VH-VL binders against a6w1c8. Designs and how they scored, part 6

Target 1, 192 residues: a6w1c8
Amino acid sequence: MSLSINAVARTQEGKGASRRLRNEGLVPAVIYGGETAPVSISFKDNELLKAVGTPGFLTGLVEVTVEGKTEQVLVKALQRHPSTGAVMHMDLQRAQADKAITTRVPLSFINAAQSEGVSKQGGRLTVESKLAEVRCLPANLPEVLTVDVIKGQLDQIFHLSDVILPEGVELVSLLKGEDHDQPIARIGKSKR

## First folded at step 1 (VH-VL)

Design m2 (framework fv_masavibart)
Fold by ESMFold2-Fast, scan of step 1:
Structure m2 (fold): chain C 192 residues (1-192), chain A 124 residues (1-124), chain B 110 residues (1-110)
Amino acid sequence: as target 1 above (192 residues)
Amino acid sequence: QVQLVESGGGVVQPGRSLRLSCAASGFTFSSYAMYWVRQAPGKGLEWVAVISYDGSNKYYADSVKGRFTISRDNSKNTLYLQMNSLRTEDTAVYYCAKDLEYSSDWYEGAFDIWGQGTLVTVSS
Amino acid sequence: QSALTQPASVSGSPGQSITISCTGTSSDVGGYNYVSWYQQHPGKAPKLMIYDVSNRPSGVSNRFSGSKSGNTASLTISGLQSEDEADYYCSSYTSSSTLVFGGGTKLTVL
């Protein structure tokens, strides 16, 4: 795991405390889960802005260092200011090697240009979902999930069940049943 | 401390409407799916509805589909259940409950925190 | 949707082990590893005892354990104590993206 960010421990939460932190350019967050108590922390907003902009930060494992101690966590929730989009709060869940985690992984669509739908039938791939929610052990967490659209025809719709799954990785929506096999991409023409 | 407090229960006549509220505190409300579960007097638990963290996905038990609407106001940390066209068989204690796991588009289906319940009696 | 099948009652003596079954179909208990168990004392809200078939929340005694075989999930309580006397409910995800509870089992400690 390569993504990391430093944080500062804090002893209390509350409306007054959160407002004070943000006035100082700090973003409150909490680390929870595992067998140890939740820890209230804060991030410098400029460092967090850089981190959030890094591919994989919101979807993968992140190392958070607090007072010299490093923990592996997942970003489970991120609250943004409705007007500015600035991060106002984060919830971070501890990762445990023997326990399944849920997070969102980017989808990569390959071979669109080689498909008959695109190359022969004048279609174009339109991506409707860029992420898929997965459940897996931390060691099995992929950086990307692949959808091979090579055999796509014009007007073909690709669903979550078309995603190529690595060993040990499940799609959360498909675990819920067939009515959650949502469309994720299609080969279509905009004129009609 | 994490807690859920229901309100809005009472006695109503068949065919009327009632709205229940559930006030949440002690956790990041906007990060969890929320549930309504009911229990008729002397009977077992029956799942009623679920709403995703952002309100975009909702599912209902067949017995209430088309009559009940689940909603939430994340700015107020409050969950709602709008109950229309009430029937005598809707008489029950209504609990709100929190999903165990954080998730945007998924819920665990395990209810780690429950409210105290609010009684709804549908009678003439 | 039909409720999951649980025995209406089960009884045991202090120190014994008892097991409560929860039977569904391949579209709920058999199809998913998302079975939970709840304990309810009279006049109280239910308490989560087991989730994901066999996991215990923090604070729940290790006398409580869960398992699943095919379409049947089981809750086992070892070293039975008087305070275990309660109603127990199982629940499961379904292929319709809904949840279903079992009919409930009254545990009597004799």
Scores: ipSAE 0.000, ipTM 0.446, lowest interface PAE 17.4, mean pLDDT 82

Design m3 (framework fv_masavibart)
Fold by ESMFold2-Fast, scan of step 1:
Structure m3 (fold): chain C 192 residues (1-192), chain A 125 residues (1-125), chain B 110 residues (1-110)
Amino acid sequence: as target 1 above (192 residues)
Amino acid sequence: QVQLVESGGGVVQPGRSLRLSCAASGFTFSSYAMYWVRQAPGKGLEWVAVISYDGSNKYYADSVKGRFTISRDNSKNTLYLQMNSLRTEDTAVYYCARDSGEILTGYYEDYFDYWGQGTLVTVSS
Amino acid sequence: QSALTQPASVSGSPGQSITISCTGTSSDVGGYNYVSWYQQHPGKAPKLMIYDVSNRPSGVSNRFSGSKSGNTASLTISGLQSEDEADYYCSSYTSSSTLVFGGGTKLTVL
């Protein structure tokens, strides 16, 4: 239905505050944007680990509840520990119903096995881009963008312009011009 | 290769001021928090101050708070320590050191992967 | 805060193992897994040997290992070599969001 996570407000914002939170199994984050001041918060590490692993959490709208107040936010930045990959910090931007947002949405490639390129010509689908940057109002944000490769032949290259766009959704790269219609997948000769 | 080179040390009388510099090279200086750590002759290491990657946050040891000021100039890859109202107890080799964390808003690793060679400050009458 | 407690000196023979202790309180060593160890040769800058209790930086010999039990962290050096002769300092994050260092231990390889 919807992605949600609970958070705790923070009052310690100085040197060592992040170290102290990490010792307590908490991950620091900041909610910013909109008409209200930024708020420093923290998440429980185990709850955040589950949330980050959920499809759409890093790319879609998330409901964050802090001290009983719920806000819709987007994950705009995420810092990970270089060795462990553990989330160390997150930047969360407030979503406003009347303002366009820019975020990355997962690409789903469907019907590869049924394509002539794969089924009859010995090819395999190779995905070169797993995400696409979109611009839309929050209400129009899709959970996934679909690329239908059913008509793909061997050596076919799929581009951002092949993405099936819902109403109200634009691809940021295509807004920059046709020379930004980058390859996102291909059906190539099988080596895997 | 990462290098940190301190300068500005010398002999000064109590109550005087001295400014130390640390020239950084071999890494993106603006991405790291930086520290000053000192060592009195024959004694152990003592943390003095830290400055965030962008210079917006500064913290000091109680022994120097109100007398010392840490600052940085990211365009020159240089860290500074302004030392005012010097005391004989401030006599030490002063090292600049790099925090092992990188571009971390509100986060410090608090261990030092690279140190300078140090500069000696002697406060005597 | 007061300095962490280390023995003033330790000694060992080539090929032997030695351990250096670093004792604090529940507000530093005992409260956090944020202990680092530094090696310092005479007239030179300290070098990071261990961070976050037991992790080694790239390029540090696996003869060096770290551990912690309660309020005491330990640095163990196995297969002692003459080049290990140096001063060793521990450091810890504190509940005051500051850093505290140990008094240092002089290692002599006899």
Scores: ipSAE 0.000, ipTM 0.449, lowest interface PAE 13.7, mean pLDDT 82

Design m4 (framework fv_masavibart)
Fold by ESMFold2-Fast, scan of step 1:
Structure m4 (fold): chain C 192 residues (1-192), chain A 123 residues (1-123), chain B 110 residues (1-110)
Amino acid sequence: as target 1 above (192 residues)
Amino acid sequence: QVQLVESGGGVVQPGRSLRLSCAASGFTFSSYAMYWVRQAPGKGLEWVAVISYDGSNKYYADSVKGRFTISRDNSKNTLYLQMNSLRTEDTAVYYCARDYDFWSGYSDYFDYWGQGTLVTVSS
Amino acid sequence: QSALTQPASVSGSPGQSITISCTGTSSDVGGYNYVSWYQQHPGKAPKLMIYDVSNRPSGVSNRFSGSKSGNTASLTISGLQSEDEADYYCSSYTSSSTLVFGGGTKLTVL
């Protein structure tokens, strides 16, 4: 599904303006990137809270509507209040259909319980990396990357090269060479 | 249209080496695991080796382990099988085959096969 | 590697059904649902007919079906036609993370 959220444009009103916005139930954010200047916006805090809780909002492509104009953006940074967890600020990067983006995508490991390493050899899947950095066009951005461990044996180490990549998606680490094929999971001895 | 074309077969003496090639076209070669399967004249099929889509993982039949090396060059859409210390029992037609699924590990079943290339090991 | 056990030959008349068995052990056919079947005509490369025990690739006639019970997988061909005359091979994943093929079955359409 497409994810969308409404925002209101705001004037840059000097240092500390973000605190006043939050007192009014608004969360400041900046849209930047592309060939146009950064734009200051704000979100209603209750709408943003619902959006942030939706799977894919922080990792996928998001449509932001400001004054009837819709832009496609990627969440690049998010600041939270240390004790409350409330979103205090967001950095949103514009997506261009013909330009590759780089972002982190969650890794999902499937079929561990059905693998011989787990089911017959007393092993367990231990995840070392929960995210992978990808490079792709915005239209090709996946919500999750899958690693199928069904054929894993005891002591099997899974690497970034074992990730199932959709068409048009590259792993940034693997673009740097074979020696950057880092371990992401292992089927090792079970704990008690 | 998917095409796999093997080459490099021939007659060699026991103990010698031979390199087979498989030229792939009509699909994104770098997205698929690739296999070598052989068939001795008048006999059944025997799996030889598999290589992951990016070349990072390789598996071999026990009969060829330590003697054969599977490799690939994704920039040239070509699969290779380096065969060392050849034995008379290695005589067979060698087929290149493509894994059924892309962007995954190994399905271990193949939707496309090449025409095969004959390797004869005799003195 | 040890080959899976298939009958050397099987025969049937046009329009009839035949079944080809493929017997292994708990370390291959019995241990996994990763059995495939291939058809090979003389002088040609094999063609995938069934994968993962019972799944049929696009373009393969629904007259071909697969099943498994314990250590034995089966390929059934209904409504036999002359062009079905070929060698049939089963294949399975093994507990050693390797593949093993059956010895093959020659199907004769009488």
Scores: ipSAE 0.000, ipTM 0.436, lowest interface PAE 20.0, mean pLDDT 83

Design m5 (framework fv_masavibart)
Fold by ESMFold2-Fast, scan of step 1:
Structure m5 (fold): chain C 192 residues (1-192), chain A 124 residues (1-124), chain B 110 residues (1-110)
Amino acid sequence: as target 1 above (192 residues)
Amino acid sequence: QVQLVESGGGVVQPGRSLRLSCAASGFTFSSYAMYWVRQAPGKGLEWVAVISYDGSNKYYADSVKGRFTISRDNSKNTLYLQMNSLRTEDTAVYYCAREGIEVYDSGVYYFDYWGQGTLVTVSS
Amino acid sequence: QSALTQPASVSGSPGQSITISCTGTSSDVGGYNYVSWYQQHPGKAPKLMIYDVSNRPSGVSNRFSGSKSGNTASLTISGLQSEDEADYYCSSYTSSSTLVFGGGTKLTVL
């Protein structure tokens, strides 16, 4: 998997500069981290809109090319326009192959319809957390983490410890202690 | 520009309750864990509570555990601290603070932006 | 919290370098690379100066640097300037999944 986007370098300036960029159909962003200084960049709004709609762009590793040089980065934050939802600003963190990173990865719940809780007991799967914060080397970053709910009964609650972890991937919450094993989904009867 | 604005501080008697709010702007609030940190007059900083980006995980300092509740409303870009059974030693300026951005390695355990603070005085 | 040990005060003259220590145990400073430093001027909110032992946020002068050896983290300020006069606090993650601050150090420049 190699998601990529082109960017243009820019001089780091005040808020007036960011407003001017947006009026020209450009979205300001900053690349930071690693051994080198932060770099101010901009994306074409139409290219960024397409990229943001691509699965894994906001949660996975992205290749950003600036002035012919490609860097691997993670989207750490983005600011959206309150009414339109358009991206107004992005914070991008550099990734190094030998350094662990933290990011949020989508959770996929599989086999709900086949569980006894849903198929035989009149339950429905309610997802309470759609993302999990992971720690891993960049090469080990998954596109999605799965939770297999096949054995779920009515009133079953699934926790972060129920997530199927690939080799080299840890859940940040579980590294903080056993009392951080938060609920992520449940099979319950609909109240609607 | 990142802005955090606290409100709700004031003078209250011991044993009563108070609710603090923190209005966030200039960033995607729902993407960051948020913190409350306090500072008694003329004293040092003390971490109070943290809440994850989606509100599912919450942690408290032992001094406030069972009395204070941290919460957030991502639709309103607002962080809250419900303070119950207040004690005179809870007198402090309460700061809202944003989680830092992880550069490398695991976890984010620092505050990159702070609000101006709101004073809570617990006195008879 | 003030579980971490910092000197109550340090002083230096303009142009000098000073170092502020932050000493903990193997369950906090010594066990993790999650040490941060904050600068606080009177009546103002703290400002992040260093995070994850030695990293500087955007806008912080390269005169500020951080390091760690065993259970002691250090903040070094080179080329001291009058505006550096402030209280400095260290903070660390702990094995109890909590955060603790140092007692603070008052830096006097004169």
Scores: ipSAE 0.000, ipTM 0.418, lowest interface PAE 17.0, mean pLDDT 81

Design m6 (framework fv_masavibart)
Fold by ESMFold2-Fast, scan of step 1:
Structure m6 (fold): chain C 192 residues (1-192), chain A 123 residues (1-123), chain B 110 residues (1-110)
Amino acid sequence: as target 1 above (192 residues)
Amino acid sequence: QVQLVESGGGVVQPGRSLRLSCAASGFTFSSYAMYWVRQAPGKGLEWVAVISYDGSNKYYADSVKGRFTISRDNSKNTLYLQMNSLRTEDTAVYYCAKEGYTVEIGDYYFDYWGQGTLVTVSS
Amino acid sequence: QSALTQPASVSGSPGQSITISCTGTSSDVGGYNYVSWYQQHPGKAPKLMIYDVSNRPSGVSNRFSGSKSGNTASLTISGLQSEDEADYYCSSYTSSSTLVFGGGTKLTVL
């Protein structure tokens, strides 16, 4: 299923424009890349909050419709209000079907509670890295990458090479050699 | 090739003002947040300020809040730091730094740094 | 003045491993996975070594690794080489939407 959101084109620019938009319940954003000029847009903050809470919105392909035209984009940057968590600004990069993209995808660690390290050896899973950098065509971009820790023992360290990769997806760090197989999680003694 | 070149440093008396510039090239300047970081002679690094890629959001270290203003001109690929009411403790090498790649909320690291420009505040 | 605590110095011999700690609070290191590490040689600008706790940028040796447990982040350098002799700084995002650096650690390779 495609993730989509409506946007409104911005015709006025200036130092106060973004502040005024936010006072009206609108969030400024820009669409750039893909050999065409950048476009300044805005989102309704209530619609954007709903979208941002949807799995895959911040990491996957999103369809943005502005003035009847729909484009596929990736969220490349997002700024939030520090106390409210409200989105204040967003960077969106155009995707092209035949061009490989490089982006970060969240890591999901499954079966920790069922592992011998956690269930029998008094360990706890500690996640060191929540994201992995991937390279793939837009159509192959996963919403999440899974690490199965079911066989983990106490003091086990999991690395990028333990990530379950779908077809057409490469981990950028592993393309640089086994030397770049960085730790991503460990089962260690429980610490409160 | 990514280049960040600071300028505008020099010797200035306490209470005066100075404006630093950072000329950026080799990347899409308007797509990244930019930072100022300083280092007093023989001391450690101290974060000074950040500005979002469109200039709409700014944050400052408490030590400079109300005296320093960060700004940018995306048409000129230039970052600025306006320093008012300078104090002797503002004496430092000032570095311009670029934000790394971000998909998530506020990914705060510096992937490229300029050479630095020395600001000496003395009477 | 820094808010994050690092040892002032650490030393090791070529081929050994050393670890540099960076201790904060739940409002910075403990609360966020936005810890980065920088290497600085005398008279030079800092260089990014680690970002987001444990990620290495392209071109940084696999001898450098990062981790975090509770309020303490760690930089580990294995197979020490003479060129590793430098000052190392940690940095973290804070709940005040600011950044804070550690005091720095001088690594000596004997």
Scores: ipSAE 0.000, ipTM 0.433, lowest interface PAE 16.1, mean pLDDT 82

Design m7 (framework fv_masavibart)
Fold by ESMFold2-Fast, scan of step 1:
Structure m7 (fold): chain C 192 residues (1-192), chain A 122 residues (1-122), chain B 110 residues (1-110)
Amino acid sequence: as target 1 above (192 residues)
Amino acid sequence: QVQLVESGGGVVQPGRSLRLSCAASGFTFSSYAMYWVRQAPGKGLEWVAVISYDGSNKYYADSVKGRFTISRDNSKNTLYLQMNSLRTEDTAVYYCARHKGYSYGKYYFDYWGQGTLVTVSS
Amino acid sequence: QSALTQPASVSGSPGQSITISCTGTSSDVGGYNYVSWYQQHPGKAPKLMIYDVSNRPSGVSNRFSGSKSGNTASLTISGLQSEDEADYYCSSYTSSSTLVFGGGTKLTVL
């Protein structure tokens, strides 16, 4: 399933132009990267609000259509209003089929209730990291990365190295060597 | 084709020093953590030292900590082990080994050198 | 610092199957799916045979298979051949973020 959103091209750029766009219910953004020049665009704020609320929009590939042309992008930066949380600016990087991308993917922990640590030893799974930074080609980008905690015992700590990786997917931290293997979850004592 | 070639082994007296080298080829050396693993005559394998891909992090087995220093020169695709204050129990074949960091599991040695013998005796 | 427990020796005849065990604790074999197996012929460097409990590298015969149950990992060699005669070592990732080796098992093909 692709996520998609329509945008309109814009020719004016600068702080004054961006403020005027926001007064009209439009959110300015820039598409950059790849082999073509950056393009200034804007989104309707009601459409962007729905899109941002959709799982995967801020972490995965997004199809953006501008003047009938559709291209795949990643959200690389997002500026929010400090009080309202409304999106004020977005930086979108083009994805190319033959070039590796770096983004964050959700972690899913499975089989905690079936582990000895939880079922027999009175433990509880505490998740310390919900996302992992991956590097892969766009076609290989997973929607979720799984950590199987079925063999977990009480006081067990799970690390990035415990993540089950699909072929073609690398964890950025582990590319730096095993000494960058951060904790991501633990089974600790549960006080009921 | 991945190759690791150790050199620098020999016979030394207790208390002296020796430096081992491991020349790597056939892969992007600067992208992999590297290990030194030793094997005493007739005994099993024992890891000695590990160095991260960029040389920023180093770890040692308790048996050699404070005496051995692992280093690397990524421009020359070479791994080193400086061995000081050698003891008779350091007698072993020393292997360099590549840590597989880019696939499922992440924690195994996919390639080993041929080994170089270090004999510490009077 | 604690080595994984392997039997000192196992033996079999050509065509038979043998299994080598590797026993640890919940802080190594039982806690992680990062068990590897190495084959070493006399005078040669170790060779990776199995990684991540049950995966085979390219070029390793499908006669070699790995498994794990609780705190014990196992290497099984089917259709035993004379060239399988070697020392076999298991290794596991640990909760100390390091690797430990088993004591090794000498396989004799008689």
Scores: ipSAE 0.000, ipTM 0.435, lowest interface PAE 17.2, mean pLDDT 82

Design m8 (framework fv_masavibart)
Fold by ESMFold2-Fast, scan of step 1:
Order: sequence, then structure tokens, then C-alpha cells
Structure m8 (fold): chain C 192 residues (1-192), chain A 123 residues (1-123), chain B 110 residues (1-110)
Amino acid sequence: as target 1 above (192 residues)
Amino acid sequence: QVQLVESGGGVVQPGRSLRLSCAASGFTFSSYAMYWVRQAPGKGLEWVAVISYDGSNKYYADSVKGRFTISRDNSKNTLYLQMNSLRTEDTAVYYCAKDEITMVRGVDYFDYWGQGTLVTVSS
Amino acid sequence: QSALTQPASVSGSPGQSITISCTGTSSDVGGYNYVSWYQQHPGKAPKLMIYDVSNRPSGVSNRFSGSKSGNTASLTISGLQSEDEADYYCSSYTSSSTLVFGGGTKLTVL
């Protein structure tokens, strides 16, 4: 499934213009990077709210269409209203095919119920990290990273090095050395 | 079209303070991250500080952390560097530089530089 | 001190080709494709010559080219001209989300 959203180009910029846009139900954003100049755009707040709630929108590649022109971008920054959580501004970076990107990808833990630690030893899987920061080319960006816990025993701790990595995908923490191999999940005794 | 003009440089004694300004024109100032980069006499370039397009994020080189403060006024298209507790090793030409993008990313390069303003910290 | 290593000087004759190296670690040059090169004439501000390892800004001569292999980035200037005489600096993004510059290389056109 493609993740896409329509935007409208705008020529007025600055805090005053952005405040006016928000009063009209529009959210200001900027597309930048690559070989073309930054472009100021706006999203309809109801359309953006739906998009932000879609899995992968904030972590993966997104297609933005502005006046018939479609570009692939990554959401690099979001400014939210402190009380409502509504998006007030968004920074979108153009993706380039030959340029590595860094983003966070969801972790999926599979086969916990089938593990001996859970099924035979009275354990329960506790997830300590739901995301991992990856570095890869845009074409290699996975939608999810898998951790297979099928062979987990009671008191087993799973680390970033237990993540199944596709070709061309690196974990940023592990690039800093093996001493950054942080725990991400464990099978511990359930409360009873 | 794009122009960056630094001002505020001068001679100051160690331990004193100095404020630099950079007046920007020819581009939408509020859309770009801005940088201060310095160069000591006869030495190479050293990155000093960066500020995001909206002023919410700031990062500093370890050599100036806790002493220098970067800020901006988007209504006036002006970038500032407040320099406190100045040391002789802070003597340098200070350049205002524009990012090609609106925030710090995996690639930061300066498509436009100002002409620089000299700061001399001496007794 | 600079974190990236450049030769202090390099020289060549008009019409020849020269290469300037920029060596870092896996936490900067080797870890990212985010290397830029700047030219600085005496008393002037630096000028961007190369960005993202090998890309040229509009208005920069195609005699300038960039490349990278492992932890070393290179700037090559072909058809050397007297106006190329300047200091050249490399720069790279780091794993700490900061920028680091090379020590600079003085190019002399003999």
C-alpha cells in the first residue's frame, strides 16, 4: 500500500502566515532537500490527522502531491500542540535513491506463545523497545523488523543483535559498537 | 540575491561578553536552519552552533557549550550569537552560514556564507 | 584540532590534475554519504564546491569532482588553473549529529 497525501503550495511564509493557515484548518509544512529549492506547502488538518494515524506515515516513505507533482519524502520533524496533540507544523525531507536515510522502524516479536519460555515455563514476553533506528537506502527501507523469540527460555533477554536484518539495512546503535547492543525484550515470570 | 551580513565583532577582554548579529536577505529566512562557523587566524574552519528554522532546536560545539547562545528573530530576518565568558582561544572570524535545508539532517552543508566579522579576545 | 585528516599542502602545474584526500572514521566519513568540500581564497569566505560526496552546485566548474572509498573522501581538480590556488576544506556529518571539518589543504599552482 502506498502512503500518500495531497498538499497545496503556498507563497506566504513566516509565523504570521502559519498562524493564519491553522485558523483556516490548514497545517503548514515544508518540503526540503535534494536538488530543488524548499517548497512551502499546507495540508488540510482532517486529511493530515488521518494520515498521521496510518501505520508507517511517520516512519516510512510518504508520497506528497503538490499541484500534480508527486515527491517521496520522510517526516523529519513534527510540531504538536501541547494540549491537543494536533500537528501544527511538519518538516518533510526529500528522499534520494542514492542517499542513505535514518529513521525508526517498528519491531515485531513473533512466536512468543510457541516458545518454551512462555508455553512450558510460565513466562511472559515483555517488550522494552517497540522501535529500532535503522540506516539504509530508501529502496531498502522495511515496514517492520522482526525478532523471532521461538527459542526463548524463561529469563531470556533479547537484544538489538537478535533483530533479523534485511540486506542493506543497518541498526544505528550497533554501528557505534557491540557495547550498544541494548535489551529490547525479555521472557520473565508472569504475575499470578 | 541571497545575502548574509555579520556585525558586532570587535576587541574584548577575556571574561567579557559580545553579541554578534547576522542580517539575512534574499531568501525565506524562517524556513532555514542557520549556523555560526568560526576560523581562528591562520587556522581552519570550526563549526560553532546551529539553530533550527523555528528556533526550537539548538546544538553547540563542545568548545562553546555553556558559554555561547544562538538565537534568531524570524520577524527581523536576523541570527544572533551571544558569547559569554570569552577566552583568548575564541579569537576568530565568525561566519554566518545558511543551510540548504530547513533543519539539521544527515547532510548539512552551507550554500551561502557571510563575509565574516572579526572577534579578538585579548588583554 | 580537526578530526578529519587532510594533507597540509598539495601542488600542481597548469593543465594537470591533483587530488586532495580527507580521511575520517566509520563515525563520520565512512559512516555517511554526507561529505562536502569548500574553497577559500585569502581574505574571503569559503565557497561550496562539492556536497553529498560528489554533487556540484550550480556554477561550479566540472573540473571539480568528488568521490569516497571507505573512510576516505577525495576532491579531484582536473585541468588545473591559477585561480584554483586556495585552501580546501572537507566536512562531514558525524554520528553525534554534529559537523566536523578537515584541517585544510593549501593548493599551490606552480
Scores: ipSAE 0.000, ipTM 0.418, lowest interface PAE 18.4, mean pLDDT 82

Design m9 (framework fv_masavibart)
Fold by ESMFold2-Fast, scan of step 1:
Parts: C-alpha cells; structure tokens; sequence
Structure m9 (fold): chain C 192 residues (1-192), chain A 122 residues (1-122), chain B 110 residues (1-110)
C-alpha cells in the first residue's frame, strides 16, 4: 500500500512550542536518521487522524513530503493523549534502501473455518499474537504476514515458524534460536 | 513568469458533463498543491477542490462531492476538473490556483488563472 | 456549504484605516491558524494579501495587516488609497479538511 502525507517544516522551538502547535490543530513530529540532519515538522491533525486510521500507516513505509521534498519514513514511536487517544507526537525514521529496518507487521490467519479442527472437530481459532517483529530491507517490508491454518486439527498450536515469509524477510524472535519460536494461535475448545 | 491558464469552459445543459483544464508554466508544478475555486456571476468565492502535489490526496466541497473529480498530470504541468451531473447552480467562473506553500496545502492561494466561464442552462 | 461571516460593505476616506472582520467557529478560524485574505478588483482574479492569519506575501504593502482573536479574524488596511477599493474575502482551513471563504466585503474608498 502506498501511503503519503504532507507535512510542514517547523521553525518554532523552545518550551511550550509543542503545546502552541497543538492549539493550532497541528501535531509535531521529527524526521531523523540517515546521514542528514533531523527535521522538525508538523501534520494537520485531521489529515493525521485519517492517515493513522488507514491500515499500514503505523507499521509500513510512509512517504512524507516537506517543502517539495519527499522521504520514505517508518513510524518508530508515537505519543497519544491518555484520555482521547489523539496522536500528540511522532518519531519518524528515514528509510535507507540498503539498511535493514525492524518493525512490527500484522499477522493474518487464513482458512480457520475450513480447517478440520474448526469445521469437523468443534474447535475455534484463538489468536495469541496479532503482530510479529520483522527485519528486512525497506523494499521487502510486507503489509501483512500470513499464517495458513487450513491443516489445523483440534488442539493444534501454531508458532512463529508457521508464518509464511516473503523473500528477504526475517522474524526477529527466530533469529534468537528455536526456544524463541513462540505460540501465536491455537485451535481449541474453551474448557471453562 | 509564473502563469496558470484555464480552458474548457462553455455552455452546457443540466445533467451533462464538462472537463476543465489548467496549464501551468514558470514554476515546478509537481511541488505544489492546486485548487479549483469558482465564483457565480455577481457572487462570492467558493472553494471547489484541492489536490496534493503528487495527486495522492484530494478534498472536495460538499456541494460537488461525488459529482466533480480533481486530477493532475505532472508530466504535462496540467490540472483538471471533471464535472459530472451539472446543475444550474454550478454556473460560475472557474479559477485554478496554486497553494502558497511548497509541498503542503491550505496556506493560501498565491497564483491564480484568469478563469473560465461555465454556464449550465436549459 | 458554510461560509465565514463578513460585513457586506465597509467604507473609508483616503489616509484613514479600516478593519474588516471574519467570524467563524472553533472548527475553522478558532482552532487553526490558516486564515487567508484575498483582494479582488472587478473582472480580475483574486490576489493573496495575507496568509496564516498575519503573514504578508512578498510584494504586498505593509499597509495590510491581519490578526485573530478567538473565532474572529481581522484584516486592517491603513493609509487607505483609491486602488484599495475592491472586494475582500477571508478564508480558512476547517477540521473537515476543507477550505471555506467568507461572503466577501466591498470596500468603498470615498
């Protein structure tokens, strides 16, 4: 998914600058990383609200345009208002074509209803992890990682090693060894 | 010399379609958000639509949403407005305009075309 | 669609100062600093006079100034000259990611 958003360069700094910016309907953010200096920017709050609601914006690559210059970035951190959940600040890291990035990608479990465990054995798929941490070059970053549970039987447990990996994508947990192949879903009956 | 030139206006019957063009010259068209603004005879200015520098973001006035489509071709330095299901109240001079801020929008419109008249009548 | 509220007309004599108001709501003028002002002479396209409430584009006379208080933005023209006679429109970003104009004010230089 190609996602883009316009931003405005910030010249205002000092104590209270972020509060003043938010009072103007703007959300402060910083673009950093690579070999160029960090750039302070802001987003219009309603544009950002719409963008944040779009699948992949917080997990995928985003094109940010500031003063006619477009950069590919990844959302590395965001601060939300504790009561409203509104984004108050974002940290955006520049993506470099030759440098691996680490981020979390959503897991999608397919064919549960068609599995023998669910369709014939009265089981139900319970998802234990909705995200997986990946390491890959920016060009190889997937929008979603798929787990095919079609062959699942009742009491089957699915692990990170069951994730279908595209070329060039690694799961960070699996790089640490087999004892880090955590369960991500199971087909079971509630015993309670 | 920074310049915007509109074309495509004319007389059209209600319910029909018309496409307006705006040719840009003298600046890097692909760096700027662009607008369509209209003005009915003897009336005030009404914002119609905006398109981001790369064409990925578009917003419309409620009065034209679902009927008008803004688009651009950066390789031809040209902005377009496709107007469908035209109504008599769409009769106006249509201006194209450039945003003051490079790479962003809603800062204000610093360069305007001369306008093209669209008359919707039976 | 909603328009910002401006007086229909304002008048002044050469050398005087006049102020044109532009009243909206918190969802446009009040909560945001994206108010612009445009000057339009009969038969001509509008010209940007003020952007982001109070900033002047290069080439615009310092006799034109903008300000905002709450939900009301103001354009002030000092040292009125005959060529200032025109229609003036305010505009603002809205929280629906749209742009709205005021109804316009006809300035007569007496």
Amino acid sequence: as target 1 above (192 residues)
Amino acid sequence: QVQLVESGGGVVQPGRSLRLSCAASGFTFSDYAMYWVRQAPGKGLEWVAVISYDGSDKYYADSVKGRFTISRDNSKNTLYLQMNSLRTEDTAVYYCARDYGSGSYYYGMDVWGQGTLVTVSS
Amino acid sequence: QSALTQPASVSGSPGQSITISCTGTSSDVGDYNYVSWYQQHPGKAPKLMIYEVSNRPSGVSNRFSGSKSGNTASLTISGLQSEDEADYYCSSYTDSSTYVFGGGTKLTVL
Scores: ipSAE 0.000, ipTM 0.442, lowest interface PAE 16.6, mean pLDDT 83

